VH-VL binders against p40593. Designs and how they scored, part 38

Target 1, 148 residues: p40593
Amino acid sequence: MIHPLIQRLTTTLGYPLLDADGLDRQVRTQPFSVLFFAGDPQRFPEALDVAVILPELVKAFPQLAPALIAGADEARLQGRYGFSVWPSLVFLAGERYLGCLSRVLDWGEYLERIPAILAGENEDLPRIPVLSPESGTPSCSPMETSES
Key: E = the ipSAE of ESMFold2; O = the ipSAE of OpenDDE; V2 = 0.75 times the mean of E and O plus 0.25 times the DockQ between their complexes.

## First folded at step 24 (VH-VL; framework fv_concizumab)

Design dd1 (at its last look DockQ between E and O 0.35; V2 from the best seeds 0.00; counts 0 for: pae E 3.6 > 2)
Fold by OpenDDE, look of step 24:
Structure dd1 (fold): chain C 148 residues (1-148), chain A 120 residues (1-120), chain B 112 residues (1-112)
Amino acid sequence: as target 1 above (148 residues)
Amino acid sequence: EVQLVESGGGLVKPGGSLRLSCAASGFTFSSYYMSWVRQTPEKRLEWVAEISGSGVSWYFPDSVKGRFTISRDNAKNSLYLQMNSLRAEDTAVYYCAKEFRSGKYYFDYWGQGTTVTVSS
Amino acid sequence: DIVMTQTPLSLSVTPGQPASISCKSSQSLLWSDGKTYLNWYLQKPGQSPQLLIYEVSNRFSGVPDRFSGSGSGTDFTLKISRVEAEDVGVYYCMQSIRWPYTFGGGTKVEIK
């Protein structure tokens, strides 16, 4: 059963519940998204705190379209964004990953970090190495066969 | 042929509840997103709710959030809209609308609609 | 929300004459996938809305070639090259680039 505090986000606040197909629609229709990966609140009690904080974050940052990830799709969608800690808030600009905030943070930390995430200034974005095509000019340095 | 038939409309008092149904035929119901769209007495069209083919994902505008729920029974080819805490501004003809497949966000077929009147 | 503005509110056309309806959006309907999420619907008297044009210029199945859609960004036009008696109704533009989906106020087309 979904915990009542988490269920309140969808049933009372009307946040969309997203499966994989729903997520693809969300990122196409919303300029900015905050995705809540709650996990199991029995395993991760901080998920309940984040469920209370998220509506206040959405008020503070009205450009963010909030959504809850469906529990059955959490593991699959976690693999897409590469976070390892639960709960997580994943921030997107359309389809573009901006960053994540995992666990529960202090309110001041959210207010400090979210603007930087939304600006794309988050240094902790794993630089997907743009594999610059290394023009590996194979420097065939001829091995000088030292004839001794 | 695609057919959508709405039912469950009626007269209700403010604060009351109503459940709309839509019976779908002529297509693989579970493969399509479905929406509810309403038309006000002033003839304005308003999107009300959307649900994924699986029934897992759903979306609402702020005007109905926390008051309306959308669901589907794919075995019965049926779409539902549960409306709670009804207001005078919810008075409209409610249409069931089929969405086109993934990546195309438009309604290709509409039902005939069912009338909801919220009045004291 | 994206505001959709249609002009004119009503149009009275002589049969066989052309008609033109404008739809403006408060923001661009072009998405990163290169698609523009503007659609046109016709609601004939006593009927439900029916799809005419999707993604600016694509006619839906069974829609006559006298209907055409054009535009880009925020400015869109529906044209009827020769209005027929069966074209009477209210035309709506719709955006579907962003939730909530929003409709124009409609344009009533009548025959003189």
Scores: ipSAE 0.476, ipTM 0.827, lowest interface PAE 1.4, mean pLDDT 91
Fold by ESMFold2, look of step 24:
Structure dd1 (fold): chain C 148 residues (1-148), chain A 120 residues (1-120), chain B 112 residues (1-112)
Amino acid sequence: as target 1 above (148 residues)
Amino acid sequence: EVQLVESGGGLVKPGGSLRLSCAASGFTFSSYYMSWVRQTPEKRLEWVAEISGSGVSWYFPDSVKGRFTISRDNAKNSLYLQMNSLRAEDTAVYYCAKEFRSGKYYFDYWGQGTTVTVSS
Amino acid sequence: DIVMTQTPLSLSVTPGQPASISCKSSQSLLWSDGKTYLNWYLQKPGQSPQLLIYEVSNRFSGVPDRFSGSGSGTDFTLKISRVEAEDVGVYYCMQSIRWPYTFGGGTKVEIK
């Protein structure tokens, strides 16, 4: 059922596969988390590229505790973080939403954007728990910078 | 009412494997997280695994991560613990435990336990 | 990991007298939802553990009212107002606020 490249993250690498209750446990336990919302790889083939890249991202940013979101729960949990583009990586400090990165990015862009997300105190972004449909956006960007 | 019956314990040598089973009845099995909790010969209690109601989410402490796997068959109301690369410190009575309900993370019913002894 | 420390390790109680067991956690067990994730179990001789108290002070179904729990933050107490013969066994506190869930070392309650 789950594509082998995505499934190896849980079965071989031991990354948790979270439903809503599991996410509650994760945010209580981990100082920082990166949540992988893979979606359906047939519709979102970049999810396979992110699945290959994610272990290398965790090596580069060892403070991040990786986890996958169970496919049946993606819609329920999506509204908490305000993204609508798959695949997405969602970054948390405890239960606090820091930002997300959608689709697949170049390696250099991950190295630039992830430290900014982790350092950022992104007060402009939706906070967990957020279940309102109005909290959704087409994409996510913690470094939008509205200078004016 | 609620019943949990463990089986599959025994004597094994270090490095060996065992599979534990837990037969559940008296509640809607698929609606609840299930756990394995072990009690050492020194009578210490240690949580060792947790699995979601659907079986797609699971969790382990570092002491058993990579050596133990947990699974369930909701059609058979059965919970399993596969234990590989067993060590002497894994010697314990292993209990199957039901979580109370969503949002409340504690064990309201426990089985009778099955004994695992790891010795050379 | 959250360390759970119970005292005393053992206590002998004359039937009908009160008993008190202390449990201290290395971190606060209060979560942002307003709940405190501290639970108490009793293991009677030859039996598996059974739930007594959940979330500090709530008695589980069928638990006699002589059992009461109290405390906050990191300091918790289980009290038995009048110990009966059926109350003998080992009492464990447990935190379930975060992984790994951890138990105290146990307190053995004996009669005499």
Scores: ipSAE 0.325, ipTM 0.732, lowest interface PAE 3.6, mean pLDDT 86
ESMFold2 (binder alone), look of step 24: mean pLDDT 93; pTM 0.951

Design dd2 (at its last fold request DockQ between E and O 0.39; V2 from the best seeds 0.00; counts 0 for: pae E 3.2 > 2)
Fold by ESMFold2, fold request of step 25:
Structure dd2 (fold): chain C 148 residues (1-148), chain A 120 residues (1-120), chain B 112 residues (1-112)
Amino acid sequence: as target 1 above (148 residues)
Amino acid sequence: EVQLVESGGGLVKPGGSLRLSCAASGFTFSSYYMSWVRQTPEKRLEWVAEISGSGVSWFFPDSVQGRFTISRDNAKNSLYLQMNSLRAEDTAVYYCAKEFRSGKYYFDYWGQGTTVTVSS
Amino acid sequence: DIVMTQTPLSLSVTPGQPASISCKSSQSLLWSDGKTYLNWYLQKPGQSPQLLIYEVSNRFSGVPDRFSGSGSGTDFTLKISRVEAEDVGVYYCMQSIRWPYTFGGGTKVEIK
């Protein structure tokens, strides 16, 4: 039911696959988390590229505890963090939403944006989400764009 | 009446494997996280694994990570623990435990336990 | 990992007298939801552990009111107002705020 490259993250690398209760346990345990919302890789093939790079991002930012979101819970949790593009990486400090990065970025762009997200320098960060199954729709547009 | 019945314990040599089973009844099994908790000969209690109601999420402490696998079959109301690469320190009574309710992280019902002894 | 320290290691009580067990955690067990994730279990001789108290002070179903829990932050106490013969066993505190869930070393309660 899930693509082997994404399944590798949980089965081989030991990243947890979280439902809503699992996410609650993750945020209690980890000072910083990066949550991978892969979506359907058949529809969103960039999810496979993110699945390949996520372990490298965790090596570069070892304070981040990686986790995947169970497919059945993605829609419920998507509303909590307000992204509209798959795949997405969502960044948390404990239970507090810090920001997200959608689609696939160049490596250098991850190295620039992730520290800014962790430091709270992203001007477009939404209000701090409440971890409740209610409303809340933060956006995770790219931090910076420039003309060619 | 919640009932949890473990089986599959025994004597095994270091490096060996065992598979534990837990038969559950008296509650909607698929709605609850389940755990394995062990009690060492020194009477210490150690949490060793948990699994979500659907079985898609599972978690282990570092001490058993990579050696133990937890699974469930909700059609059979059964919980399993596959233990590989067993060591002397894995000697314990292994309990199947039910979590209280979603959002509350307590073991409200425990089975009778099954004994695993790892020795040469 | 959160270390849970229980005192005393054992306790010998005359029937009808009170008993008190201390549990200290290496980190606060209070979470941002306002709940404190400290639980107490009793393991009677020859039996599996059973839940007595959850979230510091809430008695589980069927637990007599002579059992009470108190405390906050890192310091917790289980009290038995009048010990009865069926209260003999080993008492464990447990934190469930973070993985890995951890237990205290146990306090053996005996009748003298």
Scores: ipSAE 0.394, ipTM 0.764, lowest interface PAE 3.2, mean pLDDT 87
Fold by OpenDDE, fold request of step 25:
Structure dd2 (fold): chain C 148 residues (1-148), chain A 120 residues (1-120), chain B 112 residues (1-112)
Amino acid sequence: as target 1 above (148 residues)
Amino acid sequence: EVQLVESGGGLVKPGGSLRLSCAASGFTFSSYYMSWVRQTPEKRLEWVAEISGSGVSWFFPDSVQGRFTISRDNAKNSLYLQMNSLRAEDTAVYYCAKEFRSGKYYFDYWGQGTTVTVSS
Amino acid sequence: DIVMTQTPLSLSVTPGQPASISCKSSQSLLWSDGKTYLNWYLQKPGQSPQLLIYEVSNRFSGVPDRFSGSGSGTDFTLKISRVEAEDVGVYYCMQSIRWPYTFGGGTKVEIK
């Protein structure tokens, strides 16, 4: 069951809930996005604090289109952005990864860090190698049966 | 043949609520994004809501966000729009619209519409 | 939001004569996939909108060849080579490159 404070983002504030398909549509249609990877609030209590802070961040940075990641898709979509700490706010310019803010931060830290993230000044973001799916076309080399 | 039939329109007071329904047939309903588009009395077309085929993902413009909710029942081939905190500017004909195919971002079929009037 | 501007607001055409409608967007509708996300709809009197043209120049199924779309970037045109009585209605351009999707104000086509 989704915690009420997290659920209010979608049901009361009308933020999109994104699965993998919804995420692809979000990044295609929005110039800037902030994706909330909440995780399990029982494991990560700070998710509830971030759920309260996120609407205020969106007011402070109105260029950000907010969205909540669907719980069933969190693990899969985490792999796309390479963060390891929960909860996380992932910032995107279209499909381009800009940065991540994990755990709950002080309000002043959000106001300081978000502009730098949006400016693309995070030089130190490890280029997550887009693992091109190796098209392992099995070269079925026909065994030439040498008739001796 | 693709058919979309809207219902649930009517007269409502400002601050009131209304639920629209759309019955879909003639295609695999769960495979398509569905939208609501409204036409104002001045004949302006406005996109109102979109929902994914699975029903997991939905999107709104700022004009209706936080007041409207979109949902679907794929077992019943039905689309819904719950409208709360209605305003005079929400007065329109509301159309159910089908996306042509996944990732195309245009509507190939529209219903006949249902009229919503918000008046004191 | 992307603003869509149509001209003219209305057009009165003699049957068999050509018609032309302009649509301008406030931003480029060209996406990184090389597609341009401009569509045209016709709303006939007393009917719902129907798709005419998608992605600038592609006719939807059942749309007569007298309809053609052209343009690039921010400037688009719908042409009717020979207007028929059944072409009466309001034409709308639509962008779908960004949310929210936005429509032009419409162009009313009438027969003289």
Scores: ipSAE 0.824, ipTM 0.901, lowest interface PAE 0.5, mean pLDDT 92
ESMFold2, look of step 24: ipSAE 0.380; ipTM 0.754
ESMFold2 (binder alone), look of step 24: mean pLDDT 93; pTM 0.952
OpenDDE, look of step 24: ipSAE 0.590; ipTM 0.849
ESMFold2, fold request of step 25: ipSAE 0.323, 0.315; ipTM 0.722, 0.733
ESMFold2 (binder alone), fold request of step 25: mean pLDDT 92, 92, 93; pTM 0.948, 0.949, 0.947
OpenDDE, fold request of step 25: ipSAE 0.770, 0.785; ipTM 0.881, 0.886

Design dd3 (at its last look DockQ between E and O 0.48; V2 from the best seeds 0.00; counts 0 for: pae E 4.7 > 2)
Fold by ESMFold2, look of step 24:
Structure dd3 (fold): chain C 148 residues (1-148), chain A 120 residues (1-120), chain B 112 residues (1-112)
Amino acid sequence: as target 1 above (148 residues)
Amino acid sequence: EVQLVESGGGLVKPGGSLRLSCAASGFTFSSYYMSWVRQTPEKRLEWVAEISGSGISWFFPDSVQGRFTISRDNAKNSLYLQMNSLRAEDTAVYYCAKEFRSGKYYFDYWGQGTTVTVSS
Amino acid sequence: DIVMTQTPLSLSVTPGQPASISCKSSQSLLWSDGKTYLNWYLQKPGQSPQLLIYEVSNRFSGVPDRFSGSGSGTDFTLKISRVEAEDVGVYYCMQSIRWPYTFGGGTKVEIK
């Protein structure tokens, strides 16, 4: 990564930088993962806010194994998880997709949503079983009936 | 055929640094994950680091996390291990090892090893 | 970390006799792809380790058929049907299902 705030995640904090093969290895080792899809910070400046927040989220939820997704692989892996908004945090239990949180949220919202995601309770949220070009991909910041 | 040759070992004091190199030949270097594996004086084998074929992904055990850096130069067919903040427990013979491709997690070829001694 | 326990620590074998080495893991090495990530290496005197068996029972290129691997889950065995002088060395099992990859403590095989 180019930007210093994102670069420090890998170089100083030791977070893995994953291509598709690296992700396959990560899910074999980690019971829970949080994957950071930063995108291009010049196009998506909220990525820098998430880069600052992510280490604090890991401190608050130490079961999460953080990793960055390599920019060259983001598009391929994006399709696997069906999000279209950057930045995104994708949550996994082993190989299983649990949910995602897009853009930057306030701290209280992370503290409310992440436990529900990790517990698998995101199945109570609206689901989109089939995607089409006209409908687009669902947002990674779902809200139940309060989302409008 | 496949050949891996390590270099850069030596004697270093605790807290010091050392950089190991591995020269590779006989295969398409950039297509393969590479690893460093060390053998302690007690003859125990310990995996130390791995790096993806492109060099963008790397992984370490907790024992060396934050102290060691793995890198590669695919134009020179070379693998490196930068070891910082060395401790006596890092004393070992360090091997460069070649892995198969994606989904194949075993070392099919090893180098001859280079010896690192961390002592006062 | 997955602990790999290897027994015995050493074997002294008459040429032509069989040998058997046990390796036990602290958790299952079977992954959801149907593969079991248990490998065997031989380190001959003065040499680096060399791959013998991958994924429990598959012999690597050039490995004689007197070597065979078996087992499942957490219990694995390497057998040498007729030990020869060239089989002398230290045998290691290795799991590669999860980081950190870990090795057994080794079994030294010698000819008597």
Scores: ipSAE 0.202, ipTM 0.704, lowest interface PAE 4.7, mean pLDDT 86
Fold by OpenDDE, look of step 24:
Formats: C-alpha cells, sequence, structure tokens
Structure dd3 (fold): chain C 148 residues (1-148), chain A 120 residues (1-120), chain B 112 residues (1-112)
C-alpha cells in the first residue's frame, strides 16, 4: 500500500503519477519538472519528509511541474537518471537532466541548491559521457617480440 | 465506429461534488490516452484532465488540480471524472475526448458532452 | 500557459468564396522531433468539436480537400477554398506542445 503522505501528493494535491510512458509525456509537455522517486518509506523513512516538503518546494519554485514516479517503474527510471540514493528529487528541463537532490535536506539547502540546478550550473553533474562512437581504431601496436 | 457517450452531468451547488462517466466503443479503449475537455458558457474550450491507457498516469491543469480526479475502467471501456469542491467557473459542457495513438497529441474523437451547472 | 489568439472573431462568407482564419501562439509550437503541435477543430451548430487538421497541415480522415492548414512556429492559417453551407460553425485552433493544452477563442464562420 502507498503510504498516506505519499498518496496525498496524487489524490489530494493532484500531482501526476508517472509510469515510463507518462514520464515521456511529462518531459515533452513541461518546461521544468521535479520528479519524486520516493522508494519504499519503510526502507527510506526520509521519503515521508520529502513528501511533506515537495509541495512547499513547488510553491517556492512555481516553474517546477511536480510528479510522483509510479513504484513499479521506479527501478527502471532510476537507471535512466543514475541516482543511487533514496528518496530522490530529479530535476529536468524538458528531457534534459539538470540534477538530483537525494535524501531529505534542510529547507535552506533546497532554496540554495534548486536555483543552481535550474540554471544548469551544476558542474558536479557527472557528464554522462555522450559516448560519441569514437571509432577507436584499435591501434594493435605490434608487441615487439624482443628475441633475446 | 468510434463512439463516446458522456453522462453524469447536472445541477450542483458550489462546494458540491459530481462524477462524470464516459462510455467508449469502437476502438481498443486501453490502448489510448483519454481526456476531458470542457466548454464554458462563453464557448471557450479548456482541457481538464488526461489519463494514460493503463490508467497509471494522469495530468491536470492548475485550474482543477487537487479538486478533480480522473480514472478509467478498461474492462468496462469507461472513463470517469470525479469533481469535488465545485465552483461557478466549473460550469460547462464536459466532453470525453479520445487522443490519437503513437505520440500524436490531438483529439480525434469527441463525445456529445454532458452539462455541469454549478449554481447557488 | 501558451496563449492562442485567433482572428477574426467572426467571418461572414458568401457560398463558394474562400475563407481564411489566423491562429497565433505566444510561443513556438515546433518540438525537437520536428513536429509542430497545432491542430484545428470545427464545432458545427449543436454538435461537439470535430478534428479538421492536425500538426498544421494534415487533414483528418473524411475532411474535404477544400480545407487546408499552413504555418510555422507561432503563425498558422486555416483556409477554406470554397465555403459550403456545411462549413458553418466555430473553428478552434489548439496547441498540444505544452500542458496545459490550450485553445484559441474560436472563429465563427457564417454564410451571407
Amino acid sequence: as target 1 above (148 residues)
Amino acid sequence: EVQLVESGGGLVKPGGSLRLSCAASGFTFSSYYMSWVRQTPEKRLEWVAEISGSGISWFFPDSVQGRFTISRDNAKNSLYLQMNSLRAEDTAVYYCAKEFRSGKYYFDYWGQGTTVTVSS
Amino acid sequence: DIVMTQTPLSLSVTPGQPASISCKSSQSLLWSDGKTYLNWYLQKPGQSPQLLIYEVSNRFSGVPDRFSGSGSGTDFTLKISRVEAEDVGVYYCMQSIRWPYTFGGGTKVEIK
């Protein structure tokens, strides 16, 4: 069962619940998104705190379209964004990944970090190497068999 | 032939609730996104809600967010709109609309609509 | 929200004459996939809206060839080459690039 505090985001506040298909629509149709990957609140109790904080963040940053990721799709969609810590807030500009904020932070930290994330100034985002297919010609350097 | 038939409209007081239904036929209902679109007395069209084919994902505009819920029963080929905390500005004809498949973001078919009147 | 502005508000046309309706968006409706998410609907008197044109210029099934859509970016036009009595109604443009989906205010087409 979804915890009541998490369920409130969708049922009371009307935040979209996103599966993979819904996420593709969200990122196409919204300029900026904040995706809530709650995880299991029994394993990650901080998810309940983030569920309370998220509506206040959306009020502070009205350009953010909030959404909750569907539990069945969390693992698959986590792989898309590469975060390892639960819960996580993932920030997007359309389809472009901007960053994530994992665990529960202090309110002041959210207010400080979110503007920088939205500005794309997060230098610390691991550049997912766009694997340009460098045609690595395998330079088979011939091992000189030193005949001694 | 694609058919969409809305029901559940009526007169309601401000702060009241109403549930609309749409019966769908003539297509694989579960394969399509469905929307509710309303037309105001001034004839303005307003998108109200969207739901995925699976019923897992749904979307609202700010004007109805937190007050309306959208759901579907794919076994019954039925779409629903639960409207709570109704306001005078929610007075409209409510249309059930089928979205086209395959990343086509337009409504290819509309129902005949059901009238919702919110008045004191 | 994307604002959709239609002009004129009403048009009275002699049967057999052409008609033209303009729709302007407050931002570009071109998406990264190369598609432009502008659609046209007709609402005939006493009926629900029906799809005419999708993605700027594609006629929906059963739509007569006298209807054509054109435009790019923020400026779009619906043309009727020869208006018939059955073309009477209110025409709406719609954008579907961003949520919320938004409609123009409509253009009423009447016959003289």
Scores: ipSAE 0.675, ipTM 0.866, lowest interface PAE 0.8, mean pLDDT 92
ESMFold2 (binder alone), look of step 24: mean pLDDT 93; pTM 0.952

Design dd4 (at its last look DockQ between E and O 0.30; V2 from the best seeds 0.00; counts 0 for: pae E 11.2 > 2)
Fold by OpenDDE, look of step 24:
Structure dd4 (fold): chain C 148 residues (1-148), chain A 120 residues (1-120), chain B 112 residues (1-112)
Amino acid sequence: as target 1 above (148 residues)
Amino acid sequence: EVQLVESGGGLVKPGGSLRLSCAASGFTFSSYYMSWVRQTPEKRLEWVAEISGSGVSWFFPDSVQGRFTISRDNAKNSLYLQMNSLRAEDTAVYYCAKDFRYGKYYFDYWGQGTTVTVSS
Amino acid sequence: DIVMTQTPLSLSVTPGQPASISCKSSQSLLWSDGKTYLNWYLQKPGQSPQLLIYEVSNRFSGVPDRFSGSGSGTDFTLKISRVEAEDVGVYYCMQSIRWPYTFGGGTKVEIK
């Protein structure tokens, strides 16, 4: 079950819940997005703090379109953005990756870091190609176990 | 042939709730985004909601966010709009609209609409 | 939100004469994929909206060749080369580059 504080983002605040297809729609239609990768709040209790902070960040930065990543798609979409720490806020300009803020930060740190992220100062971040849905069959080439 | 048939419109008081339905046929329903678009009495068209083919992802404009929910039953080829906390400005003809294929952001087919009137 | 402005508000046309409708967007409708996300709809009297043109200039299936769309960036035009009685209705432009999707105020086409 989704924790009530996380569920409030979608059910009460009306933030989009994004699967892979929804994410492609979001990044196509929104100039700037903040994607909330909550993870399991039992494993990562800071996810609940971020769920409370995110609406306030959206008020502070009204250019950000917030969205929650669907739990079933979190692992797949994490691989797209290459973050390793939960929870994470992923910032995008359209399809372009801008940066990530992982764990819970102090409010002052969010206010300091988000403008820099949105300014695109991290130009060196790999352009993650939007995988067209057709290319997503990973040919699991069986590793030939060389019996030596 | 693609067919979209809306139902569930009616008269409701401010603060009331209403649930609209759209029955879809003539296409693979689960493969398409679906939207609700309303037309005001002044004939203005307003996008109201969108939902992914899977039904996992949905989107709302600020005007209806937190008051409306969109859902679908792909087994029944049905789209739904739950409208809560209705306001006079929500008075409109509500159309079910089919999105074109993925990566094509336009509505290729519309239903006949269902009328929602919010009045005291 | 992207504001869509249509002109004129109404147009009275003699059958067989051309018609032209303008649509302006407050922002460019050109996306990074090189496509421009402007669409045209016709709502005939007592009917639902029908797709006419998608992506500026592509006629939807079954749309007569007398309909044409043109434009770029923020300025778009729908043309009807020879207006017929069946072309009566309200024409709407729509942008689909940004969410929320927004429509023009409509242009009413009538026969004289």
Scores: ipSAE 0.612, ipTM 0.854, lowest interface PAE 0.9, mean pLDDT 91
Fold by ESMFold2, look of step 24:
Structure dd4 (fold): chain C 148 residues (1-148), chain A 120 residues (1-120), chain B 112 residues (1-112)
Amino acid sequence: as target 1 above (148 residues)
Amino acid sequence: EVQLVESGGGLVKPGGSLRLSCAASGFTFSSYYMSWVRQTPEKRLEWVAEISGSGVSWFFPDSVQGRFTISRDNAKNSLYLQMNSLRAEDTAVYYCAKDFRYGKYYFDYWGQGTTVTVSS
Amino acid sequence: DIVMTQTPLSLSVTPGQPASISCKSSQSLLWSDGKTYLNWYLQKPGQSPQLLIYEVSNRFSGVPDRFSGSGSGTDFTLKISRVEAEDVGVYYCMQSIRWPYTFGGGTKVEIK
């Protein structure tokens, strides 16, 4: 069942709900995208916090075209971007993967990390994350940099 | 035999509203994106709306954004275009078109069209 | 928006002679999957548009061999090797790579 806070993103706010065809169209037509992988809110309750925050992120970063990933396609697409923690926001330039942010972050952290992602600070990562069957479960979890 | 039949066109004054329908048959309607494309009196073709197979996602050009709404009823094999705040430049023949699914990005079948005239 | 420019605006062709229509896009229509999203439509008098060619050069079902498409990047051509009376109408190119999908202005093909 779809939680009302997540459902309002598509039904009230008009964010696209993308299956595989929709994702291919999105990446071909939008200069920048933020894809929301909400997962199951019963298992990943932080998805509800991200659902509340996402519209404010789009207002703050209006170049981002928001979309949700259809639940039936989440598992198939998860390996493409290499996250293992739900919820996740995946950032793209066209079809190029820029990075992701998992779980819920403080507002200030979004304001710091999203510009870095959009500027390509994570350029050394593969365009599509590579997963090994034996290892290599990557994480988009928020982590403090040691630069400060 | 793919068949698309538009209806609901007519004469409307500027600022008015009109609702177009498209009845589809001969294919698995819910598997395809559907589009509305209009042809102006000058014979120019202009894409004006697209909707996903499930009906949850839709897209518009800037020229009609906020004024037009696209929807579908997959149980009735029907596509709709609600047009509000109509302007003289919306005068056109409106076609429904069978759009893409993954791997096929073109309009392969078009209806006969329904004429919308916006005039005071 | 991607601007699609067709030339010529019209052609008068003797039956049995070839015809060629140019379409140029303001941006490349080649996508990273290796496909080029340029399509051609014919609108016969009193009819709706019908698909002729998809993805530059693929003839749609039922389209005669005398129609062929070619080109790459931003420059595309539709050729009719032997124009017949049934080929009269307006030809449109269309890009399907980006919203908004856009059409060329059309090329009217007439006999005589």
Scores: ipSAE 0.006, ipTM 0.572, lowest interface PAE 11.2, mean pLDDT 83
ESMFold2 (binder alone), look of step 24: mean pLDDT 93; pTM 0.952

